# VH-VL binders against Non-structural maintenance of chromosomes element 1 (nse1): the designs that were tried, part 6

Target 1, 232 residues: Non-structural maintenance of chromosomes element 1 (nse1), of Schizosaccharomyces pombe (q53ek2)
Amino acid sequence: MEKERQDGLSDKHKFILQYIMCRTAGVDNEQVRELVQEQYGETATVEDVINELNNSLHNFDFKIKRVQDQLDGRLTLHFQNLSGDPVSQMATPYPPVQIELMRKIIEWIMKCDDYQYSLTTLQIQKLSRKEMGLAPSVIESHLHTFERDGWLRQREGIWTFTNHALAELDAYLHNEYESNLYECNACREIVIAGYVCDCGYCLHVYCCKHLAHVNCINCNTPWANATVIGRW

## First folded at step 16 (VH-VL; from z2 with heavy chain V106T)

Design b6
Fold by ESMFold2 at other seeds, fold request of step 18:
Structure b6 (fold): chain C 232 residues (1-232), chain A 125 residues (1-125), chain B 110 residues (1-110)
Amino acid sequence: as target 1 above (232 residues)
Amino acid sequence: QVQLQQSGPRLVRPSQTLSLTCAISGDSVSSDSAAWSWIRQSPSRGLEWLGRTYYRHKWYNDYAVSVKSRITVNPDTSRNQFTLQLNSVTPEDTALYYCARGYEYTSGSYPFDYWGQGTLVTVSS
Amino acid sequence: QSALTQPASVSGSPGQSITISCTGTSSDVGAWNYVSWYQQHPDKAPKVLLYDVSNRPSGVSSRFSGSKSGNTASLTISGLQAEDQADYHCSSYTTSYTLVFGGGTKLTVL
């Protein structure tokens, strides 16, 4: 809690905040670190500046979240709205049919068989025809919009969440899909790209670099036998 | 600038509960990038990590095996602090107690980058 | 008692390099790459020098470097200076994801 309803921030802090807010799909942590050092000198850290921003933002139900990419570990900073239903907030500029489609795509990704946490364009088209009566050309248009706006990404026609979407949807996914999600045992974040051992121990692809040897530390089974989560 | 300010009694009788408080400035106890630990130091045992509390999507606790049956570490979000409760203390619990912030620079790694001033707690009759 | 073994003391002359070892087991140092090093001057709290074996936090001199092989991690201090005289502690996570410290090493700069 703040003693005042003001943000309590210097002009330099507000500049950093604006820089992050203007990059809605996320900002490279190293770019922000360089900016912080330029504005505050060598003794300042991005971590301290983000903490101070978050102390002020909390009063307005906003937050800057640091997200680690599940594959390569690249850190990005994301400005988040914590109020209300994150799906409806995420999709506020969209017509109702696109909001419904986004909500369905989230459901279909989270309930994928075989640990895939991703869908092909064809799978989305078939599911949307079956459950929503939407034509394939309409789906292609909506998927393009979701990709453009930074909510979904694809590789070779395989669609999943961006890091931005994971950050915005974190609370929603935990609340609505608790039985369908895996969490990384190293960092406690949701896993859509990683490995899960038969014993249930789960790590992001990137978090596996922290293992000093090749076996699961929980059950000592070779990690090479773990089930792959995601398609990456 | 993160600061950790400790408070609590310096003398505790054997069999009683040791209770210490760590007040946080410049960060939130509910930060999803931090974990909040208690660590003690004595000439005979050196540094000894006791336990931690942290928030991700819910609150988690981890405790050292040596004290797990006697320890509780609790956050207090309304006061932005966290506490140590160590039950059934003996003279061997006499030590310099620190609270510390562990910051997650990379996944699962919580190096202690900010420490409280330390509280020397003596357990004796 | 400390779970990790460090030499009780190490000494070196200004400008030289020294190495402090931290030996654990396959259940801690050998299980994870989560080894950290701390510097502690008399009557002060420890200060982190390295995390994840070899990473330096912002503001820590490049004179401090780290490595690990098997169950042994090492802190190397190059270009020794008088202010490097302090106690040095290593830490590691265990396979049960608890944290253990070494017994500490007193560094004397001659």
Scores: ipSAE 0.464, ipTM 0.767, lowest interface PAE 3.4, mean pLDDT 87
Fold by ESMFold2, fold request of step 18:
Structure b6 (fold): chain C 232 residues (1-232), chain A 125 residues (1-125), chain B 110 residues (1-110)
Amino acid sequence: as target 1 above (232 residues)
Amino acid sequence: QVQLQQSGPRLVRPSQTLSLTCAISGDSVSSDSAAWSWIRQSPSRGLEWLGRTYYRHKWYNDYAVSVKSRITVNPDTSRNQFTLQLNSVTPEDTALYYCARGYEYTSGSYPFDYWGQGTLVTVSS
Amino acid sequence: QSALTQPASVSGSPGQSITISCTGTSSDVGAWNYVSWYQQHPDKAPKVLLYDVSNRPSGVSSRFSGSKSGNTASLTISGLQAEDQADYHCSSYTTSYTLVFGGGTKLTVL
């Protein structure tokens, strides 16, 4: 018989959307690809389903963003709310002091010297004491929370943004830190792991795989001499 | 599913401006995974990429060197479409014009996975 | 037209393999691994077969494969079928991040 449906979304599309929404820190593109093929058949593509979802979601100020890891190219899908303040939304469950700390950590990462776009635990503790008066034990607790919730990642005590944080903060970083940004010349996305030539030509680590030549294609100097961005 | 629908005149006089529109359904012209191109095809030149527009954190344009001085490609987010303007046309601009979506399957790569139906444009007196 | 050179035509019998070359310069095919291949049947728009030299979009047969060495990319069609009769176009990004196409190759299936 007649069946009432939302324009632009089938029940199968809603299932895929709910799967992605329930994974607030992002979901592996390959897991979603498997679900799409299960629901729609082996010829269905995740790209087409996500495009169809985004067409409907745009009307409600939401989107699903596909993010490529800057080091290894792994793809993840992230549900985003496009309205409001991105920092406040990423930190909604946190008390005001943690929200303020997150804003400061973003600033400190973006304003790092020597192209590092990352901070050690000690650097965060020193800066937070100096600028916020917070004790080291409080910082350790807050960093654990940010790592657990998928906003920051660390390796051997070196902290930086997750892919989820980069997706959520994209507009904020461009708006507030334009003069501190590097953008990849291949894909136009923010670089926190990559290389920059003296002439300013910049690539993500992963995007360098697409360069077939040993010299910078903009100025023809050896690419091997490019400055490393990030710690990876 | 993504569909590109072209519109515009089929006959343009020399020295005038060729204007075409590509309406997008099933995707957004401001998609951060897409780039929106105009491509033309003729027996003498084959396929020829003319230019594109795309949004990341701001709007970007790239144009082929051969037409850079006289081409403009503009998005229209309110109508979800993009346009071609090619100034000062000559009979050599007679071609079948396509709009196409380039989709970013990997960073920096935009293969054309959806094409408009094509518009044959003749430039003659 | 273009800096990318393709043979004007190639032919093969069903079940055989054929290869179509696409030769550019150090400023395009030789600069990036962003070579794509398109199939175009008469009166239809092109359809992407390969991107980034050798990657197949979902739904493209594994009979289509690609490779690149220096300034030359190649499309290989194995197990040739009648429906493969079409025009084939290569494209590449340039060092200025613009696009160029090859002149096209007509494939005839005997």
Scores: ipSAE 0.444, ipTM 0.760, lowest interface PAE 3.4, mean pLDDT 87
Fold by ESMFold2 at other seeds, fold request of step 18:
Structure b6 (fold): chain C 232 residues (1-232), chain A 125 residues (1-125), chain B 110 residues (1-110)
Amino acid sequence: as target 1 above (232 residues)
Amino acid sequence: QVQLQQSGPRLVRPSQTLSLTCAISGDSVSSDSAAWSWIRQSPSRGLEWLGRTYYRHKWYNDYAVSVKSRITVNPDTSRNQFTLQLNSVTPEDTALYYCARGYEYTSGSYPFDYWGQGTLVTVSS
Amino acid sequence: QSALTQPASVSGSPGQSITISCTGTSSDVGAWNYVSWYQQHPDKAPKVLLYDVSNRPSGVSSRFSGSKSGNTASLTISGLQAEDQADYHCSSYTTSYTLVFGGGTKLTVL
């Protein structure tokens, strides 16, 4: 018989929850699937266990969110706090100036020209000096901290949100930047790496693999002509 | 485990509104991995998807073109249910009605993995 | 009537392989790779066998496989067994964010 605790969760469910919570930047769905099968047997599904955990978590304003990587479709699981100001919650250990910088970086990414949804290190340094009076060396230190803590990622000095940040900021971005964001027509999630047709039909890079047709399914113009969102 | 329990009338007069309820246990109607559908089945038409409701950052609805002008599917988060309302019914709406959970195993794909018990609704005077 | 075309019936002997077709248009089967297959025994709700053309949910036998070419998807059942006698339905996501089903195929195992 599986042991139960005061909160109504089994010891096996609590083990899975702890595994996910301890991995602040998210955990690979397949790693959790393997753990579920080890704990419950090979016919057990990660989807059912996560659903049962979320039923217990909702009373505390927490949930486990499944996030699909916009480029390769890899699924990760993220423990999410649904209460309060998400930027302040994300940056609780940071001094106020770093919290303000994070809010500015979010704004600059969301309002970036030419569908880039990303900034170079130089762009961040110039904007930070202009709008906050911060020196370039201070910015390098702060960006390193945000990357280490799993909020931003970069490739060759081009910075954007991690999947972890997208999960935490989902409601905030929809509330504060609705006019600046694109939503995937396949999965309804925010697009920072994908394509948008002139008619407004939009897909993540990965979600385009679900197209069986070479034309936009909304307006029938060639999908090859769609505007690229993001730098990837 | 997830269970879907249907309730509602089994006989409805023509021109009236058909109203069915699907109670959810083991999942939340506001799950951001699920979509909640009504599907009906008849000998002449087979399975027919009618519409769905689901939550992501807000509530969404999608409806089949054939019933779009007459259908409403609404969530009820306080009772963890969702409802079908089909206006102006005719005898051609006679069918076995199912509620079903669509689960997003891959983005944008909602295969129906849990179904209600079915409610046979007859539209007749 | 049904938006997707399936044969009304098919039959096969135990151990045989059989294929059920599902034909749509460029606005459904041909638009997305979101084709699903459902098995339905008498007086029971449908059960999903395949999604996204060829993916099997946990617990579905590898005897069930799927493929798609153009506007036509196919379900193949290998090594037929008596329990496979049922109705089979295909479904597809459309370009208007809706789903459509085939008319269903009755499989008889001889």
Scores: ipSAE 0.463, ipTM 0.780, lowest interface PAE 3.4, mean pLDDT 87
Fold by ESMFold2 at other seeds, look of step 17:
Structure b6 (fold): chain C 232 residues (1-232), chain A 125 residues (1-125), chain B 110 residues (1-110)
Amino acid sequence: as target 1 above (232 residues)
Amino acid sequence: QVQLQQSGPRLVRPSQTLSLTCAISGDSVSSDSAAWSWIRQSPSRGLEWLGRTYYRHKWYNDYAVSVKSRITVNPDTSRNQFTLQLNSVTPEDTALYYCARGYEYTSGSYPFDYWGQGTLVTVSS
Amino acid sequence: QSALTQPASVSGSPGQSITISCTGTSSDVGAWNYVSWYQQHPDKAPKVLLYDVSNRPSGVSSRFSGSKSGNTASLTISGLQAEDQADYHCSSYTTSYTLVFGGGTKLTVL
């Protein structure tokens, strides 16, 4: 056991923090748990170490946020900046046109029809040409950059937010897109992959796995008829 | 290491308001992985969850139906604590009161992993 | 909201397995898989043993296991030890997203 300073983080805490910070798109919670056990012993918990880090980080408007994947429930840890404009913080290394494109993609995803919360490459290209005058080849390059940097993900040309982006954008989406936003009634987090009942009760895909039967627990209407949120 | 320290009067007269405070060390009352509950225990009723407060993107409260008309649970971020106010108490409210942290291991589930020391509150004249 | 039904007491000898039931309704135990179990020794606060029916927090012995069928959840303690003598409480969420506890079960290790 190391001696801990009353006024600061121990060397082991700093090691864990640096491990998380260096993995900007997020870190598997179980990888950090194993690291914590290696550094502190088999009975040490990742929850306690992260809590202690967050107590120190709050002084600088940072925190480590634990995010549960909306489909499979996998937990990841994300280093988050609590200050300033979230989009500007996400996109600090980008030239102004890419920052504007990111703001537009966020808007287009949040305002898309039919509960999709996702856009095809073609949709992004058409909207970018219409609203920004950008060529399709420029869009493909920018989307690749956003994917590389962990802000967007895609499957077969269908683009949406990563868990990292959702963590960073949480306050921004609540503030700017309140009327377009669904929240999970189980965990209170934003839903871009889940279900919403006609009565308004909404759950992530993973949170639905906790239901013991198949009707909406709020209105008892068959859950099978709930509207699907997202494309997954 | 999370610790919960309770304070408040141990004797309350019928019809008055029971007020208890739970001071948190080692965690934040605004943690978005936690929910902060009051639970009481008596021989006749066993454990009884009363209510909670928690922060995600805003503050939420959930209260047990049995006390919903009389209860308020409030956070105090500046002092890193949360409080119970239970109005119009009767001798039936005599119990051992605990504050507890619920930790969200799974979305929407808050098993209680840290508890205060307990405060035995007696309601009588 | 509905109180959950547990047997008032259960006993067993060291090395045996015992099971404690927790029966609710479709508006609590039957609604969510958010059933938890707590162990409480005399004059101590409860300690969580299981959450979400069957998950063990770090540091809880694998001798404790849980299951659920319909409106009834069960805690099984295998290989009883003297230290297992305690009160055991179940809890569940309701359809109103509130929490209810069972009446508690006193386990005596003979």
Scores: ipSAE 0.484, ipTM 0.782, lowest interface PAE 3.1, mean pLDDT 87

